# VHH binders against Protein AAR2 homolog: the designs that were tried, part 5

Target 1, 357 residues: Protein AAR2 homolog, of Caenorhabditis elegans (q09305)
Amino acid sequence: MGGALPPEIVDYMYRNGAFLLFLGFPQASEFGIDYKSWKTGEKFMGLKMIPPGVHFVYCSIKSAPRIGFFHNFKAGEILVKKWNTESETFEDEEVPTDQISEKKRQLKNMDSSLAPYPYENYRSWYGLTDFITADTVERIHPILGRITSQAELVSLETEFMENAEKEHKDSHFRNRVDRENPVRTRFTDQHGLPIMKIREGYEIRFQDIPPLTVSQNRVGIEYSDRLYRLLRALGGDWKQLLAEMQIAFVCFLQGQVFEGFEQWKRIIHLMSCCPNSLGSEKELFMSFIRVLFFQLKECPTDFFVDIVSRDNFLTTTLSMLFANVRDSAHAGDDLKKKTAQFKQYLTNQFKWDFNCD

## First folded at step 16 (VHH)

Design u1 (from t7 with Y32H)
Fold by OpenDDE, fold request of step 21:
Structure u1 (fold): chain B 357 residues (1-357), chain A 121 residues (1-121)
Amino acid sequence: as target 1 above (357 residues)
Amino acid sequence: QWQLVESGGGLVQAGGSLRLSCTASGFTFSSHHMGWYRQTAGNEREWVAFISNSGSTYYADSVEGRFTISRDNAKNTVYLQMNSLKPEDTAVYYCAAGDSWFYDESEMGYWGQGTPVTVSS
């Protein structure tokens, strides 16, 4: 029952809500914000009544990859995007400060073409992103481009060459890639294929979490040093780690970005293998359990299946978490209780067995 | 009282053609986008085609190239020309009208009672 917002709230949001104009966006295409997406009609020109805060906007044309962006909307802000059909992306249209008033007047005339923010999903969105701040977005969001399910890939060789050209612009040394004698690609994988990477500036700027060794022996793995290193890198703000976890999850869930999923897994894995930190970082772990619980709870069934089916990562990792918390001398009773409840929930809800050695 | 009345359904052989009609009353037809949906027993309703108020047409991949949606505003009628019908097209076909920003099923305000289409092999 998408309970109609009380009139008072509607009025408030009408006055204080932000606007997103999405001009020239094709019909019958997917447009989404936060936890809801639609197929656009002819009447659609954007959104109104967007609550202040971080939002994720995304779109896709037919079977094309999904593209999106995070934005921290301010009260009354007018964000204008223009769809570029040729590039199949959106462009920013700046609204000068002196034109804001006029633009607001125009918006009144466009009111019928602006869909209201879907408040029925706002609670879910808020729960999924409550640690994400403007700073988080600034830190993680690609410098160039957008959040895309299909990143622009460039070979390391190409990148190297491009960089070399940039460095040598002053020197006439046209590295003529002798097309006839293709210089052995310096950067090939074990199969001889070019190593591909996301082009610089287009990558989601997640914290680097080195690969964690998955040892069969669950007992004795301790990565607290890595956690502390990561926290230091985040300026000692553990909330930013969870914020990153949330962004990663949104990138995966709504952005359909695989890198988001990978980062999400890395964070969970790391957090699950830090028994010595369970006392010193109690608040982090308490909140971590909350965040993860909410993510799993709010995850659509289809996505959930996908998450679970991937190499039993989640069950294995969480088993480690549960065992570590249970057996830790550093973990407080509250954390143990919360973790036990979480374990029980997952067991009941998904019929996962965490006791299977 | 608003009404959408579908007609034209029936039995047809595979490879055959049918033309469905949906006549609207009780609302401003010209200001609404119109759509066709279909549903089989035990399955969710599936979007088939849309036509905007300005006449832009959109089709599900499954019917693209075979079906044509059109409208006659003077008659308050939307049509679905179905060619090269397949057994998989067997369903109850519903006409829908909407005036919202979106073409999602949940955003459609008016629905017909449906007309059955059976395509025999």
Scores: ipSAE 0.780, ipTM 0.900, lowest interface PAE 0.5, mean pLDDT 90
Fold by OpenDDE, last read:
Parts: C-alpha cells; sequence; structure tokens
Structure u1 (fold): chain B 357 residues (1-357), chain A 121 residues (1-121)
C-alpha cells in the first residue's frame, strides 16, 4: 500500500519537483520512468513532481523498439520532449531562458495533464541507481542518440564511405564510386560478412572490458591488474565502476538493451576474479555485493529467469566470487561475512548451489 | 453510488457476432475513458479495447479489426461490437472506467460485474 505522501511533502515536491513534458506522445503506448511504466491515456502530457537526480525515461510504441534516455533532473527543471511520429523517436525542445516563466505558467494550466512521479517506486529506483551521478550519465550516455533496444548498425564500409564523403565535400573531387567495380568490402569478418557496428554517436559509451574466459579448471584466476586498469580509466573513482554497473543493469532491465546486459556481466565477471584486490579495494567489493544483491532482489521474476537461463553465468561467476572471498587471505572478516550472507540468501531464494566441488 | 452494468453477453457460434453494452451511473461519464477487459478462469485479466473521452479508440492486437468500441455520452453507455468471434474470445467481459492519465488496469477506477461471452466451435 504505497502510503500517500504526507501533504507537506507533496506540496514540496510540487514546488520543487522537476517536470517532464512529452508532447505528441501517442495514446495507448508504453511510457515509463525509472521502475514504472504505463499505457498512456489521452490526457497524458508528461510528468510532474520528479525528484531531483538521475532518472531513466523510456517509451515504446506497438511496432517500435523501446527507446529511452537518462537525465539528471534539477529541482524545478522543465524538460520538454517532443514525439516525432515519422521518426518514431523523441526530440528535445529547448525552452529559452526568457520563456521559462511562461512555460511555468503553462505548466500550471497543464497540471491536469501531468501525471505525478510514482513515488511508490522511488525507493527501488534509488537503490538501483545510488552510485549513478550526473558525470556518469554524461560519460556513458550516447552523444547523439538515445538508449535503444535496437541500435542502428552500420557496416564499417559504410562508415568509411560516409566519412570519406564528408572529407571530400570540401574538395571538388567527386570520388565517383565506380559502381561498375564495387570496391571490395574492406571490412569483412572471417566469414566474409560485413563488420557491423553501432553508428558513431549512438553507442552507449561503456568502459571497454575485455571478455574474460571462464575456464572451469582455472582455480585461482586473478584479474586484479585488469580491475586496476579499469579503475585508472575511471579516474581512480571506484564508485564510477558501480555506477556503470547500475546503468548497465537499468539499460538491460528497463531499456531492454542487450549491450547493457553484456556490460553488466563483464563487470560482475571481472569483480568475481580479483582475489588479490579484496583487501586493497575493500570498499569497492563491499559496495559491489550490496549493488548486486539489490539488483537481484529487485529484479522481476520473469526477468530473473531470463538472466539465469543464459549460460548459468550468474551461478558460475558468483561461485568464483564466493570461493575467492572465502579463500582469500586479503579479504577482511566483514567482507567474508557479507559475502557469506549473500551466498546464503541466493541459496535460499533461488536454490542455487555454489559449492565448488 | 457509482455503477457499471454490462449486458449483451451470451452464447454464440464461432464466426458470430455479439454486442456488449455497459451503462454507467454515479460519475461523470463524459470525462472518463472507457474500456473493455476480459478474463478467463485461471488467467489474468486482459485489456480488449479503450475509448477515450474524445472518442479515440484502441484495441488489443487479438481483437483489432473484429471488435469495435463506441460510446454514447447521452446514454452514459459504452458498447463493444464483437464480430467474427472465435472460441478464444470466450471470457467474462468487464467494463471499466477511468479518469487518470493511463489506461492500465490498475488505473481504472470503476469496474462492472462482468458479462459472460461463450463462443462455441
Amino acid sequence: as target 1 above (357 residues)
Amino acid sequence: QWQLVESGGGLVQAGGSLRLSCTASGFTFSSHHMGWYRQTAGNEREWVAFISNSGSTYYADSVEGRFTISRDNAKNTVYLQMNSLKPEDTAVYYCAAGDSWFYDESEMGYWGQGTPVTVSS
């Protein structure tokens, strides 16, 4: 029973909360913020009373992939998005500074068309995103685009050609693509297929974490060096690693972005294979366990099944984590205890067996 | 006291047609969007169709092209014309009314008691 916010808090949030206008959004379509989504009605024009901080907004139309964006809302901020029916995406509508007052007035008039932020889900959202900062969003969010479940893929060849055309626009040299002699696809894989990538500017800018091979026989895998490299890349701020983990999870869970899932797995895998860092990076690992615990706890059952069914990744990886922590001379008692509790929770909740033979 | 009363349900052969009616009382009908839901025993309630205050209509994929939702504000009544009925359409059909920003089942403020529809093969 999501207890009605006290009137005082409601008033405060009404005055200090941010606004999201979503203009022209089609009816009977999915609109979501953070941990809740709806089918939009006729009167829906956006949201009010959005608490300051990082939020994830997402939407989907019946035949279109889910699209979304992260945004760090400021107190009293008015964010305006306009739905483009032709492109099936949203566009930013800038509100000039001189028009803000007028816009605020308009918002008052539009109050009946603005749905309140779902505070019943705010606790969950906060728990899932507590390491994410404005800087994190700026670092990871696509430059030109949105978070989409179906990113536009472009061949390296196409990209190359487009870039070449851009460079030559200043030079009269119309490189006549000899249509008769199709330039051999310069960028093919081992099978002769074009190498595809997400179009530049539209990629989620996750840290590059090379895939780790989980060999069943490799008792004692140590990737602390990779962890430290990653931390250095993040300016020595381990919180940003967890922030990225959280963003990745949200991208997967709410954004339905597979890349989010992959990055999430990479981070977990890396973190699970660093026994030598368990002492030196104690705070990171303590928080890591917390973050992961919360993610798994808050994960919808159906989603969880999907996660677990995919290659036993979680069970295998977490088994390594648990073993590494247990057997590590560097791990403190508090980390060992926390990890043991986490293990027990998962065992009880999901009936997972983590006993390495 | 508000009330939604469904009628028009019954037994029909596959390929047949039925027209459901739902009459509202006790609230401002014209300011509410109306919807039809259906539920089969052991399953979750499924939305079927919505009609907005302004008369915009929306349908579940499963019924699109076969069902038509309409409303008469003067009579405080919403209708569901069901054509080309299939055995899969067998369910208890519920009328719902809402005035919120969303069409979700949980956002509906008023519900009828339901009318059974049985489509025989």
Scores: ipSAE 0.761, ipTM 0.890, lowest interface PAE 0.5, mean pLDDT 90
Fold by ESMFold2, look of step 17:
Structure u1 (fold): chain B 357 residues (1-357), chain A 121 residues (1-121)
Amino acid sequence: as target 1 above (357 residues)
Amino acid sequence: QWQLVESGGGLVQAGGSLRLSCTASGFTFSSHHMGWYRQTAGNEREWVAFISNSGSTYYADSVEGRFTISRDNAKNTVYLQMNSLKPEDTAVYYCAAGDSWFYDESEMGYWGQGTPVTVSS
């Protein structure tokens, strides 16, 4: 295995694949892309022959929490990241268009230091990320930081003082007036402890799930209005909802970020509680089942037991989905067949019981 | 054909020392990083130490401070000096060489046959 390819495909990808230069990264540390990671050796300076499309790149120093990023590679692209030993993170280095030819000449000298992309499971990776686009990455990726479980925390007071200092530095006093309406900001919680938050710009920008607007005239659990409002926030593009589900899963699976797991669960719960949308949103629900099937198929068994299945979230939530599709007057026969097949797969593979209502 | 030959293993009392040697032939030794691995019966091989072709050294936590890896490119030989030996160091020790971008066991291209080390209580 190991991603061996026919010689003509190797030559094509050598000529047309993308490059990642990962300069100055310490030896004996973790570096990975997609499903594969390694312990870096002395000659490692990056990757070559990366297929165009979305990939997740990550690293870890001395078993520290992973830090990573998504990138949508273009054919022949040269992406450069430079490790900063003092800050223990990587920084972008832009390659101007007029310097690309010189950079490619440098790559010839570096060829023996660039490892090939591990093609052995690329089809599976594509299936886990096929709804993700460049727009998806731009919308969701943190503005300042990287995808990591290592929180960039700041107190509300500290952030307030830093913002005030920045505004002073950037202003010309003639052109700026002080605000008249002061806000009495509470910098401590009800127990007197500093209120902490993720530093602005460092959060993964997952879409908020709209709150429930409950009417006393509603019978049963029905979140179709929440789904519609979410789809409108996504520009009416249901594929972007599934793209976010895919990013959330990768953030959890490869990035080891709990926030991704929480968003993944929120999306599954929302989708499982929309009986009135099962007819009109057929393509979304058919694609949702496929996305979830591939995600669950690719999970290691102990990963399921220890993290995904511990609180019975999937069994209770998917029981609602299966019942809603089975009982729907609006769902088409192909959706009913697909969900029944999916239910049977999960029952056989994981021994889950979905008949409890 | 390439060859890696370990020597220097044997039986030693706890607290004692051994020096393992691994001599290479049939490939360009100076262009390869070298490693030592060890394996007990019924278990997967465990990394012990690496030395890069430029001489940088790295150790598993369980042996750091007690073991020293070194190389002599003129003799095509890598060494493992094992001091303050403990019964849990009992294993078959393997020499390995690679020229890959990665130190992972699966990326090592050349392996020795192993030399047994027994540390008695």
Scores: ipSAE 0.563, ipTM 0.807, lowest interface PAE 1.0, mean pLDDT 84

Design u1 (from t7 with Y32H)
Fold by OpenDDE, look of step 16:
Structure u1 (fold): chain B 357 residues (1-357), chain A 121 residues (1-121)
Amino acid sequence: as target 1 above (357 residues)
Amino acid sequence: QWQLVESGGGLVQAGGSLRLSCTASGFTFSSHHMGWYRQTAGNEREWVAFISNSGSTYYADSVEGRFTISRDNAKNTVYLQMNSLKPEDTAVYYCAAGDSWFYDESEMGYWGQGTPVTVSS
């Protein structure tokens, strides 16, 4: 029932909501916030009534890769972005504190050009991002402030050269093979291809999941040690792990960033292989199931079918989770029940079979 | 009451041309962006072309270079010149009007009843 918000609520949201100005954004281009995207019209100059909190804004011109950013909006905040047609990116426009009042006045004049935040999707967005904090965004967000579906790749060689040039500003350090430097440093793979990496500053700074330690001759898959190491790396705050899972998912779903999907899978896999932690980290697992449930629920069915059809990752991994929880002597009844319900939901909704033969 | 009335549809041979017209009434035409959509049986409606209030034009990739959208505010009419028609262009074509910030189908406030276009191979 997409019912119009009561006028009182609208007024409140207008007064207390944040604003996003997107200046110079081209028409007939994709613009989105959180769970909703549009093709922009002539009238569009930004958004109003953005509820305070973390949001994901993204855009794409024509068939270009999607670019976006996370932002923690404050009440009454005015965020100004300017589209650069030449670079096909957005730039930050700082609003000095002394100009905020003037900007507010301008916003009133521009009200007809500001689209309201789509509140019909806010509940869903909140559910998908409820663990994400400002600190999480600061930790994970690319330094250069953009999340792009197409990673800016640079060869190690190029990076090396650029760094060398920076260090030797005074010396025309031309990577020229000269008598003093007869060998050009090349970074190639086993096939002779340049080794490529994401350019510094453009990478999403996901937390590295600790590798398996060789000494774990343990019968079965048990990654509890890895989980604990990860949690320690996150300052002992398990909520940050779930926050990262949520960011990863949003990066994948809305940002169309493959690395988001990969990190999402890594986290799910790790969480599914920790039978010894089911008791000690009960709250984490309970919340994990909730987060995952919500993510799967909010995803288009077709999207999941495509993903699952291509990769049995989810069915296999979750089968392990379900089995581990079921068979765990340490898992509480509440976790067992919740997990069983989740399993049943997935079985009913997606017709997945989790019975490991 | 607002009304959009499409005309100009019909049967045309592949490679031929057709001009659709849509006449608007009951709202301020000049303040609305206008669009053409098309739908085939069993498929979702797809946008074909838009023209903004200022006259900026936008086309789907499938029709770009072949179709031209234009408007006459004095006549409250939007046109779709369709050249080099293909069998794949066979559909019911709908005229739509909107005054929102966005050009999405869901943001269009007014719709015509549609005019059928059949392109025979």
Scores: ipSAE 0.574, ipTM 0.811, lowest interface PAE 0.6, mean pLDDT 88
Fold by ESMFold2, last read:
Structure u1 (fold): chain B 357 residues (1-357), chain A 121 residues (1-121)
Amino acid sequence: as target 1 above (357 residues)
Amino acid sequence: QWQLVESGGGLVQAGGSLRLSCTASGFTFSSHHMGWYRQTAGNEREWVAFISNSGSTYYADSVEGRFTISRDNAKNTVYLQMNSLKPEDTAVYYCAAGDSWFYDESEMGYWGQGTPVTVSS
């Protein structure tokens, strides 16, 4: 009842909105899209009237960790996922082009089993994801598996041996082992335990943050070179950096994946330590402030208090940002004004102190 | 005018049993899934059990193996048999009915007034 659309918009979205068929998913389990999740009933077979664009779909059975995926829905698209009870995950089901009309006819018969997209959350969701594009999803989403805190792990030694075996098979005409330059690979941590990593193809493909370079003559913290190198890796498209910041936040907030929290923090830290870029990258920094403001505004209070605010990261890191913008000869008046407004908001809403003198 | 009326609550010693009943009127009982929720003072309502239109049953981890939900569509009644009761089961128990895609509390269209259950040590 709440968040109901006018009848003419409801009919338009029924004709033009996307569908998600989520077949065979157990009852009394968690299913969600974007900001909203539910406990599934007997009637539930999926969603209808999904607005075109990027959405995050997730589920959990028997209180297991969530699994989820991003998808960029096209108008009228029919996405089919079938639950596999044995593996406790969902798998794709292709809808061939010549079967789309038949599938749409079947959807009319299924209409009562398809819940409508929760439109009351759509404006907020758009603000949380507005830099994310289909290309962003393709670049970052795991090739294999799903977005989940239960990563598929392999030991470093096992991966090395598998790669060596694969290389030997591929080099059937010669031995490429070089006795003069033996491999120096460490397979154990400081405590003698096997080093573990996420198996290839299962990782969320966040862009690597370029390493810090050290110069004898630099004074203070200055990461603009790292920012410029990162932007070059993104094809010069600064919007893709903010899209990644948005994906990282959603992965953490809705996907419950700590890797997303770490990438989110890395991006905020980098952006907060670039005083020489504040003039030349004005639009990036203006948009960064808006993105971060909205993420903090939309963060649930209990999640924020218990997880986001407890590590002191934001207060320490944003103090750097605010000082850098305030003291910059490069930053324009509108960036200084926007940053000051953001600082005031954080001070008032969260009682954070950025002015320790 | 719809109605859900719970009965069967009361005082019981730990380890004992109670059977709650909830009788429905004013809507098509057989087309609705039914649930039991419970609430202790100062806490949010929590689900206890669901039973679907077709009789499939689901339980919260805290009560599985001890509680049994059932329904009698001919009598428009849902039951909660509570065995091996513990002091932590002390709460007001609410009957609810819905016909939505989801079992969430917010998706329930009909609610009873609740029946108190007290389990003494």
Scores: ipSAE 0.552, ipTM 0.805, lowest interface PAE 1.2, mean pLDDT 84

Design u7 (from t7 with N53H)
Fold by ESMFold2, look of step 17:
Structure u7 (fold): chain B 357 residues (1-357), chain A 121 residues (1-121)
Amino acid sequence: as target 1 above (357 residues)
Amino acid sequence: QWQLVESGGGLVQAGGSLRLSCTASGFTFSSYHMGWYRQTAGNEREWVAFISHSGSTYYADSVEGRFTISRDNAKNTVYLQMNSLKPEDTAVYYCAAGDSWFYDESEMGYWGQGTPVTVSS
């Protein structure tokens, strides 16, 4: 029904915004980008005027779980996804350089079928995703699958048979019968049911949080060594830790993926338990508070807030963070002020009680 | 100057049938997708059915197989045939029209005043 943007911004975004062609997607199905989703109409074939940067695109047919992807759009980029009815997912379609003129001609003819990006929420979206880079997406995004709660499972027996067949083709001297004689119990649990796992390449590649080293001499809760090891695994780039926290939250909030919620919680817990790092890692902790503030500000007061509040995770964990910052001799005044303001916001907005000394 | 006028509502026994009509004026009816929604007191409006400008039909799970949406572009009218009615179908039924990329309730540009349907036990 037309965009709500000022005319000069509409013209700029039309010239410089990116395009997503979403071809063959069924009508009366869910399609969304970032904060906004819709039920698709007959004339819908994609989006126009997408701001450059990271966006999360998702869809769902009937009552199926959402399936989505992150993409870092370049100015003027034309991204093409084609719905595959047989697999019930979207697939990439490359636009060869010698076909760019034809694709641009198709864009002119289909302009009325392209909905504008919902700009009213873009500032909030930027605040939720500003640490995410193209490299972040490449590292974390599933290799073969998309971001979805629908697990792509395979039995251990099926995976073994597929791997053995690949090995058989690579080795002409292997006996085929030996591949087919595995002990049945090695592929089943104690009740005879198949052991299942996520098919390789379909998992979201969140960074593992280094394990706590149990020490008889350790006093109190102090995870700074875990934080240092994690930062080393990320190439020494603390911004990539916050980028992962942002991806995990979007996977939870918009992608409806439980693994995102769990990774988000793990990162918050780790960051809340590093009192010895509050001085040396000031920029990381200042940015962490800002990232978490925006995430909780965008969290609905209904279902998601009720789930988070039920487990007491945030109240318990952030009480530890607030006490650690308050009591630190090395945390700067800026960090102490920022955490105090954040604590006050949470108390007022959610009526949470951070009762600690 | 646009108008959507529903008719055909009323009281009906469970298991019965009812046909709702919605006649449009003041816009190019054939260019619009049409929908039916319903609302019970104190609840949010619920989608029931859509029909695209080209005639493709879609239904909410709660009514699929029992309700049929159709359109007659020559009469500028959309219909909802409601069979095998249940007490939970009791609501005010609204006709809506839109020309957006999306069928969402918020994207519908024109709304009727509603016609009440009561299904007694």
Scores: ipSAE 0.448, ipTM 0.761, lowest interface PAE 2.0, mean pLDDT 83
Fold by ESMFold2, fold request of step 21:
Structure u7 (fold): chain B 357 residues (1-357), chain A 121 residues (1-121)
Amino acid sequence: as target 1 above (357 residues)
Amino acid sequence: QWQLVESGGGLVQAGGSLRLSCTASGFTFSSYHMGWYRQTAGNEREWVAFISHSGSTYYADSVEGRFTISRDNAKNTVYLQMNSLKPEDTAVYYCAAGDSWFYDESEMGYWGQGTPVTVSS
C-alpha cells in the first residue's frame, strides 16, 4: 500500500522533489530513508520525490550492520551514490552543471526503477528531526567513513603499539618494560577479549557535556552552569543542542549506533537538572519537551521496553524535571502547563509513577 | 553543606584485603548514585566502581571479580571491599556521588578528600 497523498500533491512532488540515485546496490538487501526501510528488488536504482531538507539514508547487506548518512536535499537536486560491493560502502558521484539536463532525461528512462519517498512517514520524520540542519550534520558527521556501528575499529593494544611506534619515529626514546607492573590488563574486557575503540576520524563528533563544577557551597542538583557552557560551545545557538539530541536519537534508532543512545541520555539528564535556567531559557525548555515527546511517541515497542525504559533512567530523571518546573519561581505558566501535560501523557501511556520518586 | 568522608585506607600486603567506607551528609543519600575512583600522583583519576541508587553495580575491567561495591542507606554509607589486592591497586581512593546514570568523572557532582591505599609486595 502506498502513501495517503492526493494525486495533485503527488504530481507537485514529482516535479519539485529531489532524487537519489543509488547505483549498483544489491537486491534482497535493506535500503531506507528516514523512518522507513524496505527490502530492495532486482531493478532498484534509487528514490524520487524527496522533499527538500535534511534526510537520513541507510542500507544493510543481508543482516550486516547498517551504514548511513545525512544529506540536506535541495529542491530538484540529483544526488548520485555508487555502491562498491568489494568495500561494502558507497561513494559520491558528482553531476557537473553542464550535464544536469542530460541526467534529467536519463531520469525519465529510469522512472520505473525509482521508488517514491514514503510520504506517510514524513510527518513522523519532521517531528523527529526538525532542528537538524546541514550545519548540524557537518559538525557531527564522522570526518572519515559513515554512520555505522561497524565503524573502523582498532584494539587498545594495537593503537598503543601504533602510537608508540609513531612516538619513536618522531623522537629518539628507548622502550622500557616494567615487568613488575604489567599493563596487558588495560587491553582486555571482562571476558578476556581485546578492548576495541573507533579509529581516529571515524567517530560521530557529538559535543562533550561540560564537567560539573565542584564547590563547597553547592547545594542540591543544579547544572545551569554546564548548560550555559555547552550553549557557548555551540555558538550561543540553543537550537543546535536540540538538533544534536535529535541526530543522536536518529543515529541510534535508525543507524543502530549505541553512542547515539548515550548522548541522547546525557542531554536529557542535563536538561532535567537546570532549575535556575527555567525562566531565562524558556523556549529551549519548551522545545526540549516537544522533542522528547515526539521521540518517545515514535519509539517502536521493543526498542522502548528493552532499551529506553530500563534502569529507571527516564522515570527518575523526568521526575526531577517535573519537580523542578513545578516548584520553580522562574518558570512561566506556559512551561508549567506543558510539563504537566507531558507528565500526564507519560503516566497514561506508560503507567509511570512520578509521585513517589 | 554537603560532605563525603572516606575512611579505611592503609597499608596491606599483596593478596590481602581492605574495606573502604564513604559516609555522606548534607544531601539525600538514597537518591544518589555512588562511585569509587582512584588516582596515582601526577596521573588522571580513573573510575573503579559504581552503584546506582537502586543497587545496580558496575566495575572497571581491572577490578571486576576482586572488588565489590555496596551501600547502606540507613548509615548514608557506600563501601568498597577490595580483595586479592595487587601493587597496581596502590592509589588514593575517592568517593563520589551524582544523580547521573553515567559513571564518567564529569557526571559526578560531589567528591570526597580521598583515602590512601598502599599495596606492598
Scores: ipSAE 0.000, ipTM 0.226, lowest interface PAE 15.2, mean pLDDT 79
Fold by ESMFold2, fold request of step 21:
Structure u7 (fold): chain B 357 residues (1-357), chain A 121 residues (1-121)
Amino acid sequence: as target 1 above (357 residues)
Amino acid sequence: QWQLVESGGGLVQAGGSLRLSCTASGFTFSSYHMGWYRQTAGNEREWVAFISHSGSTYYADSVEGRFTISRDNAKNTVYLQMNSLKPEDTAVYYCAAGDSWFYDESEMGYWGQGTPVTVSS
C-alpha cells in the first residue's frame, strides 16, 4: 500500500536515519531528493531521517539545469555538502569517524533546520532503484563532476593547450614549439565550429554497448553475443546491467540528463533482440520486465507522451521483444506469461498496438 | 483561529501604483515567511514574491524591479507595493504564510481570501 510509517518506525528512523547537511545553498532555489523537490526557504539546511540505501539528491539555482548525485547512505551517516557560489556547485566535506558523535550533538541544535525525508514515496523509490548498490554508484558516477545535463564541455583545442601546458610544467622543459613540424590537430568540424567534448572525468560512466559485427546483421536480429560481452564487462553480474538501467532512468527523469535516456534506450533495445538468450538468462529477462514496468508506471504522463514515446521507439522495440518471447523455443512458460501480462498492461494503459511490427 | 486579511486591491490605470496589505492574527507572525501569489481566471495560481522572517526578499521574474515586498512585525502585516502596473498584472492576489523549510505553495500553512486587482489599459 502506501502512506506514513508507524510511530515506532518513525522513532527508529529519527534515532538511526542518515543526515544530509546542504550548507550555504541559496534560498528560493530548487532542492530535491528522489521523487520530491521543493523551493528552499531560509530555514533549510538539509535533511534528516534518510532511510539507508541509495538516493538521488539534486538542486537547481535560478532555474538553471539540475545538478545531482547518487549516494548510498549508511545508517546514522552524516553527509556534508557545502555550496560554492562561484562555481555554482556543491563540494564534499569529510566527517571523520571519531567526530560523528560530536557532530550529532551539534545537529540536535540544528534540528529545526533539517527537513525530514519525504517517506510517502519511499516504497516506489525502492522499486525504482532496488538493483543499485554502492559499487554501482562508484562505477558509474562521474569522477570529477556531478550528474547534470550541462556537463562541462571543452573544445579539443582548449584541451590540447591545457595538456601541453601541463607537460611543460611537469618537465621544466620550455621548448614546446617545433617550428619545423607544428602540430596540425583538427580542432573544427566540417562547418568551422569547434569540436566539443565532455571534459575528462566529468562524463557519466555508462557501460558501452558492444558493437555489432556488420556482416551477421543480415542473417537476422540476434544480439545475444553483444549481451554476453556486456555481462562479462560487468563481471558476469546481470544485476549490474539492471542497476545501470535504473541509474540511467533516474538520471533521465530526475536529473534531466539526455545521456541517461540514450543509455536506457540502448539497454532496452539490446534486451529486446536476444532471442537465443531467453532460456539461459531467464531471471535477467524476468527482472528486466519488472524493472521496465515500474519505470513506465512512474513516468509522468506529459514527459512520457512528449519525449519517451517520440518516434515510436518503445512500441517498435517492445513489439520485437514480445514476438521473440512468444515464438521462442527457449523461453519458459513463466517468462511467456510475464511478457504477455506486460504487453496487455501497455496495450490497456497506453493504447499501443503491438500486433503490427 | 488564525486569519490573514488582504486589503488594498482595486482598479488602477496602466503605469499606476497600488499597495496591498495583509494583516495576520492567531499565530506568531515574526516566525513565519510570507508570500504573495496571484491567479487569473482559468489559470493556476502563480508566485509573485516571498519575504523571509529575517527580511530577505525574492521576486518572480515578471515583477522584479516593479514590485516590493516588505513586512512590519510590530503590526503583523506584510505589504506588496506594486509600481508600473501592466494589464497582465490583473489578478486576484493572495497572501500566504509558512514556517516550513520550503516556500512551495503546498508548504504554506495559512492563506488569505484574496483581493482583486484590475489594471486598465
Scores: ipSAE 0.494, ipTM 0.788, lowest interface PAE 1.5, mean pLDDT 84

